# Ledger of designs, part 21: VHH binders against 8-oxo-dGDP phosphatase NUDT18 (nudt18)

Target 1, 325 residues: 8-oxo-dGDP phosphatase NUDT18 (nudt18), of Danio rerio (Zebrafish) (Brachydanio rerio) (q568q0)
Amino acid sequence: MDSQSSILEENLEKILRGEGLEFDSVAEQVDPVTLRKNVCYIVGAVIFNSKEEVLMVQEAKRECYGRWYLPAGRMEECESILEALQREVREEAGIDCQPITLLLVQEQGPRWVRFIFLAEETGGSLKTTAEADDESLQAHWWDRKSPLPLRAHDILSLIDAGLKYRRNPWFPVTQPVDFPCHVVCQRLFLTFISSRADADDRLWLLMSNNNTSHHPRLPIVVSFRTYISKAVSKLIEDCMPSSYISVHIRGILGVQHNGRIPGKTDGICFNTLVLLENTEEGAEIGSPPSLETDCYRWQEVTNQGLKAKIIERIKDGSVLPFQSL
Key: E = the ipSAE of ESMFold2; O = the ipSAE of OpenDDE; V2 = 0.75 times the mean of E and O plus 0.25 times the DockQ between their complexes.

## First folded at step 11 (VHH; framework vhh_7aqx_2)

Design q4 (from z5 with S104P; at its last look DockQ between E and O 0.79; V2 from the best seeds 0.66)
Fold by OpenDDE, look of step 11:
Order: C-alpha cells, then sequence, then structure tokens
Structure q4 (fold): chain B 325 residues (1-325), chain A 125 residues (1-125)
C-alpha cells in the first residue's frame, strides 16, 4: 500500500510540474489521429519588444488580405509544437523566436486545437513588403494603440493575456513535453474538495480502478467527437449519475506531444485539472459523491504538502488556461 | 442558487473614498476569482478589477490602478472594492461578477457566469 501511494504521489508531482507521464492504454479503441487529415493544430505567438509593442503580420490570404494578425499557422508533419511555432514566426514575420510559455490552449472540438505562446525575439529582421509571399505581406511592431485593421479581434485578449503574464506570471512556465500519443486525450486530474467545520480541507482524486493496473492511475478520456469539456462531463455522468455535480475545467497542467511519426504519434495528451463541486443545497460535503461504477475510485490525498499545492493551484488558478470555442 | 449582491454605493465628493461590498452565496467562493465592473451612462461596461480565489492575486484597469484596491474575505463569502481618490469620471453603476476561473483573467464577458444587480456610485465635483 505504501509503495503504490508513493508512486501515485510522485506521478502527481510530476504532472504538477508540467512534466509528462507515459501514455499507458486507452480503454476505448480509438483510431489514431493524423495531422492535417482528421486533426488540425494551430500555433500562434504573442511576442513583445522592449517597448511593449506586439509583433503583427499582415495577411496574404485572399479572405483576409491586408488585415493584421498575430503570427500563426498550421502545424506540419514531423514537427514539434515548438518547431512549428518557430517556423511560422520566421515565415510570416522574419523573426526568430524562443517560446517562453504556453499562454492559452483553445479547442474547437477534438479536431481543432490552437496553441498560443508567449515568445521572445532572438533574432531575424522584420519581413518587408519586398519579401511578401503566400505566408504574409509584411510584419510590424504594433503599439496596440494606433489603428490597425485586424483580421479578428480575438487577438486583443491574447495580447492582453501576454502582457499580464509578463508582468505577473500566474502559472508556471508550461511547454509541451515530448511524449508520444496516438489520440487526442486528457489525463484527468479530477479533484473534489470536502470541507468540514473546523477542520482542514480534504482533497480527493478520482482514480481509474482498472484491475489490470498494479497502481492507481489518473483517468484518461479520449476526445474524438466531442469537446474536451463534454468528455469530462460524460465521464462524471456515467460514474455519478445520481449526484448533483458541477464539473469545472480549471486548466491545463501539461501538454504531451511528439508528432514525429505521422499518423502514429500525432496525438496530444492534456494533463487537465478539473474541480468537481457538489451543487446540492445544504449538503455538508464530508465525502466525495458516491460512485455507481467500479471503474473508478476516490483516493484521498493525505500528503499534506501535495494537498496544499493542489488546492493552491485551484484557488489561484495557477494553470494554463483552456478555452473551448 | 448563485447570488451576488452589491452594497456600499452612494454619493461622494471628488477626492473622497468609498468602499463597495459584494456578498455572495451558492458556490464555493474561494475557488473562483471575483471581478468588479462599472458602467457609466451611455458607456459600455468596463472592467475595473479582479481578485483571485485565494486573494493573493489582483488585477486592475489602468484607469483605477493605484486608487482602487480589491480584497476578499473568504470566510464571509464577500469581496470588496476600496475606492480612493475618487474622480467624477468614476461615476457609474458598479457590478460584481463571478469569474469562471480562479485567476482573474479580466477578459471578455464570457469568462463570467453570474452578475450582481449593481450599485450606483456618484462622484460630485
Amino acid sequence: as target 1 above (325 residues)
Amino acid sequence: QVQLQESGGGLVQAGGSLRLSCTTSGFKFSYYAMSWFRQAPGEEREFVGAISGSGRRTDYADSVKGRFTISRDNAKNTFYLQMNSLKTEDTAVYYCAKDIFGYPYGLTEEYFDYWGQGTQVTVSS
């Protein structure tokens, strides 16, 4: 019992540090995803100069010709997320960059994911109109005040998020880690906090109860047809149908991606922090909701240090934001 | 049911101070960031500031930075907006809002799921 608990705690700590875990097995037979066939990954960069100007690129595409956007583009085969980011910024802006952190992950179903980075300039030169091509017309440092015809206004929130992070980072630096995955899935850090009067909060994790595994594992859900948020909700509905539970995706603790083998390792595993809340009025929540399946079990986190860390992350929102579009 | 109720609004002279309160119920207060907004007549609602669930992190609009302070008492399910050095431009209906997240992102309305009814703040010259 002690060894299993120790392994679990170690794994939880790794995840909290933004590290990856090996992908074991998905209970459901899901077909592997293939980049640019049945899944699309987009990378985007928020880059500031010393004057807090933001790097913008002018679009060359017909549908948004002449409008300005952040450097962004589709990932290509056999490249990491970071490589894709650097490539796109170079191609569209002429700038070499180093990613600082993921700033936001956006999804529109499991088939479309956008990774927004805060990055810094390391070299290169701004793309000029003389260098215009199919990727972009030119690049410019935008003061964020002067009028600029934007392709879309969604970048304003991204820019703001980048500025805020630079001024006061609210979550640990988070970068994709090199772990192969064949599907788009989530390793769920499902938390339930029970409060007792005059006592310390108790923290519970929902664990997969597979008879085949010698140690408790975090649940993994595959999102192929539905939003990531819906997949979590479905899991909760399945295991706690009689409970009044609100599911809150708090954010991402880590991103695992390899992308080196097309059609085999094009998947992404998100380590996702989720908070479950009992919405039943008047319920003194001394324990987590009852499970109606043996596929899962509640595990109390008894390590005080670990418990405190997890609760702090929840209360501070110190996680990479995840947005469903 | 989630409820948010503002209080503490009123008439104050320029240079004066006012403290607003927002009392909440129906959710785990400490797990969510809380935000203040304001809307002047004929103007759009604007972000004033926010505080994280833990109370350790705050964010403010540039227009109020250094003058306004947001705090919270998780034991009372209440958070506050201390407004100092008030200006006539601060005249507005002030709203409290519940964030979806624990961190105050200060983003668009989509990041908020519940709002108070608002309290009027009038700053006279």
Scores: ipSAE 0.587, ipTM 0.813, lowest interface PAE 1.0, mean pLDDT 91
Fold by ESMFold2, look of step 11:
Structure q4 (fold): chain B 325 residues (1-325), chain A 125 residues (1-125)
Amino acid sequence: as target 1 above (325 residues)
Amino acid sequence: QVQLQESGGGLVQAGGSLRLSCTTSGFKFSYYAMSWFRQAPGEEREFVGAISGSGRRTDYADSVKGRFTISRDNAKNTFYLQMNSLKTEDTAVYYCAKDIFGYPYGLTEEYFDYWGQGTQVTVSS
């Protein structure tokens, strides 16, 4: 066993478990992002009571006055993602909560990223109409069957996903971990699967040829503001331009954020699982796409236990979902 | 080129059975979840059920639980919907869909990147 291989495998295991790794600086000249100046993060909560009714908040804002939605709002300065979630639920619904897991990460181009959590009530009391303010008019538990005038229907699939996760989790608990980051970026768990009819599939990972470390590292790609999916596509175009490859962000393995120092730690590092699909015709592809830079190299995962874990995550979709709107 | 083709639809009496197939090509089938949807005239498309790439996880809409079974044969790049105890309200065009995320749960239509052309199922009394 090589010492570089052992270090890499341990780091891959940490990423697969949702633990963080320190974020190294990037060579690009990218200013730190600043919350409310050039990044916007939104949190939202799916919370059930013992009767599996979901916590809903009646909107006070003029454009959606009286309509109902999940507790949700913008992250503020000096907050962790979890602190923002707990604050929003308390302000809008009067409920204290503890997160269980992220359910979905969404992006709207470079404009915002939204974090949807499954969480549980730990205290507080439902906000009543007597307590109505600019945040919300009131909060109720909804039986998920009775007609309710919704602000938007996008939450219905999220509520269903939360209920299903609560009953039978299909990916490991995934919560943001406390690591500072100055930009919005991704550590890419970028996979290619080569197949032959007479042999087991082979798994390849894209590795960085980073000369600041004597062990291999997963690539880090920096997003313009919060445009996560575009950054991944750009990397593929830069290093594999001659190949006809489709890029699928399969999901998020982990989220790293701190938020403690405005203008310095307002960034987020996503550890993203990406699958490359060869869209060229033909019987099979025996090797990964040719790389047209020296910045990266392909490394086969030969440790059978680790390979099996990664392939299982891909085949069963056992990853926090990511959606680009 | 990703292709999905449904087959096996038809006319059946209430209480009867049908088996739908969806044959696929152009992608590594076992690495993606697959779903069935259905659409009655004038209605939105409705999630019916889903199956993970390995086949180990399935999910079903409440309206079909216990009557419908999804399975897949990764060697044949095909997945199936076995429909038993059919009711007249099961009458619809049934679609197969490939999931963007690769996980096997009911999501709205924007989570699916490829759809079949549909196959008609008609349940008569």
Scores: ipSAE 0.634, ipTM 0.840, lowest interface PAE 1.4, mean pLDDT 86
ESMFold2 (binder alone), look of step 11: mean pLDDT 87; pTM 0.888

Design q5 (from z5 with A33S S35T; at its last look DockQ between E and O 0.73; V2 from the best seeds 0.72)
Fold by ESMFold2, look of step 11:
Structure q5 (fold): chain B 325 residues (1-325), chain A 125 residues (1-125)
Amino acid sequence: as target 1 above (325 residues)
Amino acid sequence: QVQLQESGGGLVQAGGSLRLSCTTSGFKFSYYSMTWFRQAPGEEREFVGAISGSGRRTDYADSVKGRFTISRDNAKNTFYLQMNSLKTEDTAVYYCAKDIFGYSYGLTEEYFDYWGQGTQVTVSS
């Protein structure tokens, strides 16, 4: 027999495990995003062979003709993120692959998002110059030492991140989950930690009061013509304008997407871990910031197992990195 | 205001040991990973090693693995670099840095929002 608290805790556990939740309604009415009309999603792959050489593709595009890059390209309509990854690697390199984990999500506002994966070869054969086409001229395994004319050097840090993850993973395997979303948004796992000298830390989550359901839900912020990361700051300004708070986006707990219905399910929901810190210097802070709206409330996490999991994720930074370009 | 201050640098003979400290203030120290970088004259800054907020996760550059150990004392808002079996190639200014993303395992300067002023380590033959 379930209660409101049991349902909330189960949902929080699902988010922490990267399983996601069905997409909630949003407070502001906005048109669904449409792939290639007002959003562009890019996938890229870091793939190593048994000798730790990285898969590289020689570009066929006029502006970078003959230069080398990771297999990468735009998502097409009716694709999942993983399907786009597998298609791009197959088309550009001739290689079949399976994702291991996301390594990094990059954004440049709500219009542009790039998903970088660590993946493994599962079949296929390297594309040769005899198979050159508009997608690529050929593919090779690069020893990461020999001279190679690169399209851009941004991939060097991505290759390094992939190698380091293989050797010593620092966050749980994180892959996109198949849940539809009509907007580009974040579900906020927004935390505040109050500390006292003689007691354990207390953990608070910001919860939404104004959803349609009968149980509390994590807040949803939609990105409107601004960087995805800036939507969190706007929420803080709206509900805690009198507080001196530093906002720390720690990373991504999960990514939700299902591109099956063009113009209806082209959105993405990021489940984002955020830490708020009080910037006022002085005496101990025993309670979370005052809320200047009834749209939200602070919920203390009193389940000790759940509290410990959340605090450990924060302290160890065990989350998928998110970068605003 | 976030502050990072390195100390403990100096001159040491090859094969010797040295311990660096980085004292911090202005943030909840135990909730952030911390990283040591170094920069030799005329070179780029180089990742040395990182430690998670709890201290349970550490990682090191290949060039120092087995010789250097990172630790932290969250009660004192301080983390340390114990350097053993020092080589002349370890001569550099050593910097402590705070990770923007918690523990992104990022080896590049753009992943860090606050840096100390640096402390010189010189290893003589």
Scores: ipSAE 0.621, ipTM 0.842, lowest interface PAE 1.6, mean pLDDT 86
Fold by OpenDDE, look of step 11:
Structure q5 (fold): chain B 325 residues (1-325), chain A 125 residues (1-125)
Amino acid sequence: as target 1 above (325 residues)
Amino acid sequence: QVQLQESGGGLVQAGGSLRLSCTTSGFKFSYYSMTWFRQAPGEEREFVGAISGSGRRTDYADSVKGRFTISRDNAKNTFYLQMNSLKTEDTAVYYCAKDIFGYSYGLTEEYFDYWGQGTQVTVSS
């Protein structure tokens, strides 16, 4: 019992640090995703110079010709997310960059994911009109005040997020880690906090109870047809149909991606922090909701340090934002 | 049911102070960041400031930085906006909002699932 608990705690610590865990097995037979066939990944960069100007690129595409956007583009086969980011910024802006952190992950179903990075310039030169090609017409440092015909206004919030993070980072630096995955899925850090009057909060994690594994594992849900948020809700509905539970996706703790083998390792595993709340009025709930399946079990986190760390992350909202579009 | 209710608004002279409160119910208050917004007549809603669930992190719009302070009392399920050195341009309806996800610093309105009805603040010259 002690060894299993120790392993679990270690794994939880890894996840909290933004590290990856090996992908063992998905309960459901889901077909692997293939980049550019049945899944699309986009990378984008928010890059500031010393004057807090933001790097913008002028679009060369017919549909948005001459409009300005952040450096962004589609991932290609056999490249990591970071490599894709660097490539796109170079191609569109002529700038070499290093990622600082993921700033936002956006999804439109499991088949479309956009990774927005805060990055810094490390070299290169701004692309000029003389260097215009199919990737972009030119690049410019935008002061964020002067009029600029934008392709879309959604970048304004991204820029603002980048500025805010630079000024006061509210979550740990988060970068994709190299772990192979064949599907788009979520490893759920699913938490329930029970509060008692005059007592310390109790923290519970939902664990997979698969008889095949000697060690408690965090649940993995595959998102193939639905939004990531819906997949979590479905799991909860299946496990706790009689309970009045609100499901709150708090954000992402880590991103696992390899992408080195097309059609095999093009998947993404999101380590997702989820908070469950009982919505029943007046229920001083000393225990997590009852499960109606044996596929899962509640595990109390008894390690005080770990418990405190997790609760702090939840209360501070110190997680990578995740947005469903 | 989640509820947010603002109070404390009113008429104040320029240079004066006002404290707004937002009382909440229906959710675990300490686990969520809360945000103040304001909307002046004919203008778009704008971010004023935010506070994390723990109260350890705060963020403010540049226009109010140094004058406004956000705090929270988790035991009372209430968070506050202390407004000092008020200006006529601070005249607006002030709204409190609950964050859906983590600490969003009011990035977009999409990050908020519940809003109060608002309280009017009028600063006279």
Scores: ipSAE 0.865, ipTM 0.939, lowest interface PAE 0.5, mean pLDDT 92
ESMFold2 (binder alone), look of step 11: mean pLDDT 85; pTM 0.866
ESMFold2, look of step 12: ipSAE 0.606; ipTM 0.829
ESMFold2 (binder alone), look of step 12: mean pLDDT 85; pTM 0.868
OpenDDE, look of step 12: ipSAE 0.832; ipTM 0.925

Design q6 (from z5 with I100Y; at its last look DockQ between E and O 0.78; V2 from the best seeds 0.74)
Fold by ESMFold2, look of step 11:
Parts: structure tokens; C-alpha cells; sequence
Structure q6 (fold): chain B 325 residues (1-325), chain A 125 residues (1-125)
């Protein structure tokens, strides 16, 4: 095993642990995205007290005045995702918080992304009506049973996910990593698993051939004017055209964002776990799909420890969920 | 071609038990979480419970915790819902579903790309 193989394996381990890798340039040239001009990022918090009551804020905005929601708001210039979360919770609820983990990443149309966190209270005091402002009227702990006029009911499943994670985590703690990115994109941890009767499963990763680096890299796809999932499907269609291939985005291994230079580092890289299936009936094939391009190649994972870790993540579904609204 | 087929539904008195099965084909079963949902007439489909591909992780709706148990047999490409202490409000068509995201804990039904045809469970008093 050479230095390039060791580098690849270390990088794969970092991605699996949610530590990320610094964003590399994409092959196609795409102008940087700009916060509040052509991308909008929302942070939201699920916070419980010791009685498992959830932190709620009463909306001050005209269209939902007096209704209740999770602490949530738009990310501002020059903020990391975590800084935005802590600022929004403080402004709306008066509470200082420590993020525990991302619970869910959502997209709604091109370049609208919401980051929902499980977090814990670390200080502050609930905002009272005497402190009402244009951010919120007040904050309360909600027992999740008493009647409460909600701004929207979408938060009920988010609160439930937070309770379930707090009681029994099903994926590793995943928090955004401070790496700059100029576009909205995905680094694809794209897997194919093949088997034969009486043999161990074999695991293959799609690798990119198209940079000046001398070590293998995972592919990067840019989500320009498309949903994130559509960008993955387009890659598959371009290099593996077949009606028998289905693409399963299993979830997110990590999120990379910096935000320090407006208009330059406002992008996000998602490290995305993807599983390909050949859906042809009776197709127990021993090899991954043929590639109709030299831009990519299949790399078998022969390190048995690494292979077992990846397969276990897939079988347990131990990844941060992703939702296209 | 992915296929899911429920079986084992029927009529049972309140307090009784039923065991539902979902047989699957056309995908690598052990690599996907599976969930049970149910739908009473005129109501929206609701999450009942989920199990990870390995079978190691499960989750349940609060309304069924302690009464229902999900299990799977990866050698037979089948997963099960054991329903005990049945109540009349458990009356519904029960659906099995394949998780699109691997293990979503049933956050929403949009996370499930394939569904069975359903099996009727009727609980009488």
C-alpha cells in the first residue's frame, strides 16, 4: 500500500467521522453564490429542558404575529452556521446554547437550505414580553401537550426527531466544519455493493480522475439552479445511462461552510453518502455499472476494516437525514 | 423491480394480538431500513415504527410503544410487526415502506420510495 492509498483511506475516515476535507475546485467554472442574493440559509434549534419541554418563541412578524415556532432565522453575513444558530437562539429566546448535533438538513427549491440542530441551554434567561422586539415577543418552555397556536406544524416532526436523538442517537454527532466553499455542492461518497453466492460483499466507490492531484478524490457535483438530489441524478445519467440504475441518497456525512468572506465563501459542501442499486430483476452482478466516460473510475475498498465501517454505516442508516421539501 | 407485500391482517378483539409480515424483493434488503405506517379511513397515513437495515435500531410512535414490536429476518427478506394489546383505534390499513434515506426514523412519509399495497387490521370490542 503506497502513500496515495494511505492518504485516500485517511481522507475517507475523516469524511465518515464528519470532519470533512477542504473543498477542492470543481472542473466546471461556476460563479460563487452570495448569501441573501442567490442563497438563503436558515438555522433552527430544538432545545429541551430537564422536563423534556421544548424551547418555543412567539413570533413578532406581521404574517404570523403571536403564533409559536422553534427559534429559527436567516444566517447573516460573515457568520458560521453555528454562530448563526447561537445568535438566533439568543435574539429570539434570550437563551445561550451549545449545539449538540445537526438533526436534519432541508432544501426547498434551489439554494434554500435549512439546518435544524439539537442543542442544549447553557445560560441566559427566557425572553419576557417586556423584552419584546421585532425578533420575537417572548419565549417559553412548551410541554408538547398543552394547546399552543403554532406558526406551522412542520416543527412537530423536528421536535420528535430531537427527542428520539436525545434518548437514543442513531448517527454520530455531526456539526458543520469550518471549511470555505464558493458554491452549493456535494462531495459524493458514492457506493456500489456487489455480492455473489457464498462470498463476502464487495464495496466500490466512485472516484474522480479529473484534477491535477496525484491521489484519488471523491467526485464533487455542483447544484446550480437545481435541487441537490437532481445534481446527483444528473451525474449518474451522464456517466451510467441506464433505466436500471437507481440512486439512493442515504444522508449527509458532514457539512462544510465558512462564510467569512461575503460573496466568496458563502457556499456549502455536503459530504453525501449515496448507494447505487441495479434494479434489473435477477441482477446479482459482481461488478459495478460500466462508466461511459474517463472522468471517473470505480475503486474497490479492499481495506477490510474500512469496508466494514462503511457497510455498517449503510446498513444502520447512521447518517444525518436530508429532506427535499 | 422493488416489491413489498403485506400479509397477516384480519379481525381481532380488543386486547388481542396480530402479527403482520412484509415480504420484499428487488433490492438488497439488509441495506435499507423499513417502516410500518397505518391509515384509518378518511385520515392521513401515520408512522407506526421503523427498523434499521441491520435490525439493531428500532423506533416507534408513542401511541404504540410497549404494545408493538418490529423485527426483521434478513435471510428471508421479510420484516414483521407484532401487535399486542390491540385497541379499537389501531383499526387501519397497515403499510410497509422502504426508507429512501436508509434510516429516517419515519420523519415524514416522503422518505419512503416504495410502499406495499396494505393489509387491513380491524379491532373490535
Amino acid sequence: as target 1 above (325 residues)
Amino acid sequence: QVQLQESGGGLVQAGGSLRLSCTTSGFKFSYYAMSWFRQAPGEEREFVGAISGSGRRTDYADSVKGRFTISRDNAKNTFYLQMNSLKTEDTAVYYCAKDYFGYSYGLTEEYFDYWGQGTQVTVSS
Scores: ipSAE 0.594, ipTM 0.827, lowest interface PAE 1.8, mean pLDDT 86
Fold by OpenDDE, look of step 11:
Structure q6 (fold): chain B 325 residues (1-325), chain A 125 residues (1-125)
Amino acid sequence: as target 1 above (325 residues)
Amino acid sequence: QVQLQESGGGLVQAGGSLRLSCTTSGFKFSYYAMSWFRQAPGEEREFVGAISGSGRRTDYADSVKGRFTISRDNAKNTFYLQMNSLKTEDTAVYYCAKDYFGYSYGLTEEYFDYWGQGTQVTVSS
């Protein structure tokens, strides 16, 4: 096995485990993002007690005064995503928590990202009205049935997601890993599956060919002005303009973030699983779509174990959900 | 073109059983989770259940858990809703839906990109 193939397989396995890879130079000169200047990160927590009550906080802000929401807030400089979550939950609810997993990532362009966690209580005491401040008025365990004036109803789906995960986890535990990144970007796990009537599925990955390094690398796309999903679509359009390809973002395999150096490492790298499908009617496509550029190449995954693992993840949908708002 | 078509609806007595089918075309069926929804008159559409592309994972609304079973035949591009111990409250138009993303478990309707036309299920007392 060519040393290069071995390295690639190892890297793919790392990504599938939710681990990080070092960030390689982005081809495009994109300015670093700076937290609270040109990018905003929000953390939120879904926390249940033993009675399956959900931790809610009453808002102190003028715009939504007295309404209830999940513990959530903006990340601050020099903190990790996990630290931010713990801080916000403590500040707003008086509760100490331990994150279990990312539950959902939401984005509104590259400038706004929200990380929703499933977390568990580890200590503290519910914030009371006597402890009201600018962060919140009070915290309460909500039975999810009693009337509660909510700030927004979007939390209901989040709560439901948390309950569902708790009951039956459908993707591996996924937590941010400490890897520095200067931009908001995606490392793309772009997959194409070719099926032959009497043969095992073939799995292809789109690899970047731009690097002077003879080692195949997963493509990285930087999204500065557009939705993450659009960035992927654009890449595909550029590479395969004549092909009828549908792009399906399946979800996130991992999140890389450091955040320790303001203005330098405030970026986020999402390891994103994408399924490409040929929409051309009748084509038993034994091969991936032709590329019109030399910037990328198709690499077949020949390792049977790895192939099976990747296909299983796709079929099971065992990935962290990603939502564009 | 993606198509979803429900069948198997009808009139059944309380306590009876019915099996719905959703036949699909225009996409790689086994790679996508599929869901059932229902809408009763004057009510909002509600999640009934979902099944992963592989069929290994299923999820059900609490109201139907233990009575309804979802399965799929990837070779036929079809998935099913077996409804047992039907109640009058189960009367609704039943819809099949395709997940847009990975496996949404019917979190919100926004996670679905294609819907069937629906099939009427009426449970009489």
Scores: ipSAE 0.868, ipTM 0.941, lowest interface PAE 0.5, mean pLDDT 92
ESMFold2 (binder alone), look of step 11: mean pLDDT 84; pTM 0.859

## First folded at step 12 (VHH; framework vhh_7aqx_2)

Design r1 (from z5 with S104L L107E; at its last look DockQ between E and O 0.82; V2 from the best seeds 0.00; counts 0 for: pae E 2.2 > 2)
Fold by ESMFold2, look of step 12:
Structure r1 (fold): chain B 325 residues (1-325), chain A 125 residues (1-125)
Amino acid sequence: as target 1 above (325 residues)
Amino acid sequence: QVQLQESGGGLVQAGGSLRLSCTTSGFKFSYYAMSWFRQAPGEEREFVGAISGSGRRTDYADSVKGRFTISRDNAKNTFYLQMNSLKTEDTAVYYCAKDIFGYLYGETEEYFDYWGQGTQVTVSS
């Protein structure tokens, strides 16, 4: 095993564990994003008490007045994602919390991202009607069965996901990692697999093949003015056009954000797991798709332990979900 | 083209057993989670249980825990629902479904992109 292979394997293991990697430079020259100027991040919390009742807040906003929703709100300048979560739950519901895990990352429109957490109560007391203000009228624990006028029904699936995770987690605890990033981007853990009935699967990863003498790195795609999910498809179309390749974004292995320096560290790097499959009927393809550029190359994963870990994550869907709205 | 086909439904006496199968094609079966749902007349579809791509993880609705078992045979692109100790309340059309995200995630229909046509299970007293 040479030193470049050892470094690559160590870095892949860190990504798989959700530890992330220090953010590298991007291939494109793109201006940094700025919170409240060209990106908007939302945090939301699913919190249960010991009776598995969920924390709900009653909306004070005129057009939603008196309807109920999860604690949720916009991230402010100089906050980490976790700090925004804790502030929003305190402001709207009167309680302190700590995260257990991200449950879902959503995007809607250009550079709008919502982070939904499973979290636990650590202190404080429920906001009462005597404490009503512009943020909320009150907070209650909801038994999830009694009639309650909801602001929107989208939260029902989020509550169900939180309950399921609390009872039987299906992906590793995933929390934002404190690494700065100046753009909204994805580091692609992009896999291609050959499957044969009489042999073990073979696994390839797409690697960036920089013009410098650096060791191989995972590709980074910037989500400039497009949905985060579409940036992956654009890379695939540009470097391996084919009518027989399906792109499956399996989910997120990790989230990197810092937020400490406005206008410089307001970006987010998602470490995303992607599966490519050949969809030609009856065909068995032993080699990954041809590449139309020198910027990338396929690297077969020959370390059997690492290969097994990656395939297990794919087969068990053991990743943080990502949804484009 | 993704295809899911249930089979094995029928009439069975309360306390009896029945085994449903779902055969699949058009995707790499072992890389995706699969789920069973059911729908009684006049009700919404209800989650029954799910199994991960490897078969190592399963999850069940509380109403069927201990009575139903999900398994899969990745060599045959088929997964199964073994139903034991059947009750009249288990009467429904049973559907197999392919998970959109490859996860055992949530109990709602929105997480599933492909569904079978359904197979009727009727439990008589």
Scores: ipSAE 0.494, ipTM 0.776, lowest interface PAE 2.2, mean pLDDT 85
Fold by OpenDDE, look of step 12:
Structure r1 (fold): chain B 325 residues (1-325), chain A 125 residues (1-125)
Amino acid sequence: as target 1 above (325 residues)
Amino acid sequence: QVQLQESGGGLVQAGGSLRLSCTTSGFKFSYYAMSWFRQAPGEEREFVGAISGSGRRTDYADSVKGRFTISRDNAKNTFYLQMNSLKTEDTAVYYCAKDIFGYLYGETEEYFDYWGQGTQVTVSS
């Protein structure tokens, strides 16, 4: 087995486990993002007690004064995503928490990203009205049935997702890993599956070909002004303009973030699983779509174990959900 | 073009059983989670259950858990809702829906991009 193939397989396995890879080449032409200047990150927590009540906080902000929401807030400089989560829950609810897993990542372009966590209480005491401040008025365990004036109804789906995951986890525990990134970008796990009625499925990955590195690498796309999801579509349009390809973002395999150096490492790298489907009638099922650029190449995954694992993840949908708002 | 078509609905007595089918076309069926919804007269559409693309994972609403079973045949591009121990409260139009992302995340309509026309299920006392 060519040393290069072995390295690639190892890297793919790391990504599938939710681990990070070092960022080899940030496009030198892209300015680093700066938290609270040109990017905003929000963390939110779904926390249940033993009675399946959900932790809610009453808003102190003038615009939504007295309404209830999940513990949530903006990340601050020099903190990790997990630290931000714990801080916000403590400040708003008086509760100490341990994150269990990411539940959902939401984006509104490269400048706004929200991380929703399932977390568990580890200590503290519920914030009372006597402890009201600019962060919140009070905290309460909500039975999800009693009337409560909510700030917004979007939390209902988040709560449901949390309950569902607790009852039956459908993807591996996924937590941000400490890897520095300068920009908001995606490492793309772009897959194409060729299915034959009487043969084993063939799995193809799109690989970057222009890297100064001697080793095949997964493509990285930087989101500048568009939705993160649109960046993938653009790449495909550029690489396969004559092909009828449907792009399906399946979800996130991992999140890389450091945040320790303001204005330098405030970026986020999403390891994103993408399924490409040929929608052309009568298209040859045996090979991936032809590329019209030398910047990329198709690599077949020949390792049977790895192939099976990847295909299973795709079919089962065992990935962290990603939502463009 | 993506198409979803329900069949198998009808009139059944309480305690009886029905099997609904949803036949699909126009997409790679095995890559997507599929769901059943129902809507009773005057009520909002509600989630019934879902099945992953592989068929290995299922999810059900609490109201139907233990009574309803979802399965799929990927070779036939069809998935099913087996309804046992039917109750009058199960009377509704049943809809099949295609999941957008291929995972069993959402129970709300926003996570589905295509719907069938529905099939009527009536459970009499």
Scores: ipSAE 0.789, ipTM 0.903, lowest interface PAE 0.6, mean pLDDT 92
ESMFold2 (binder alone), look of step 12: mean pLDDT 87; pTM 0.889

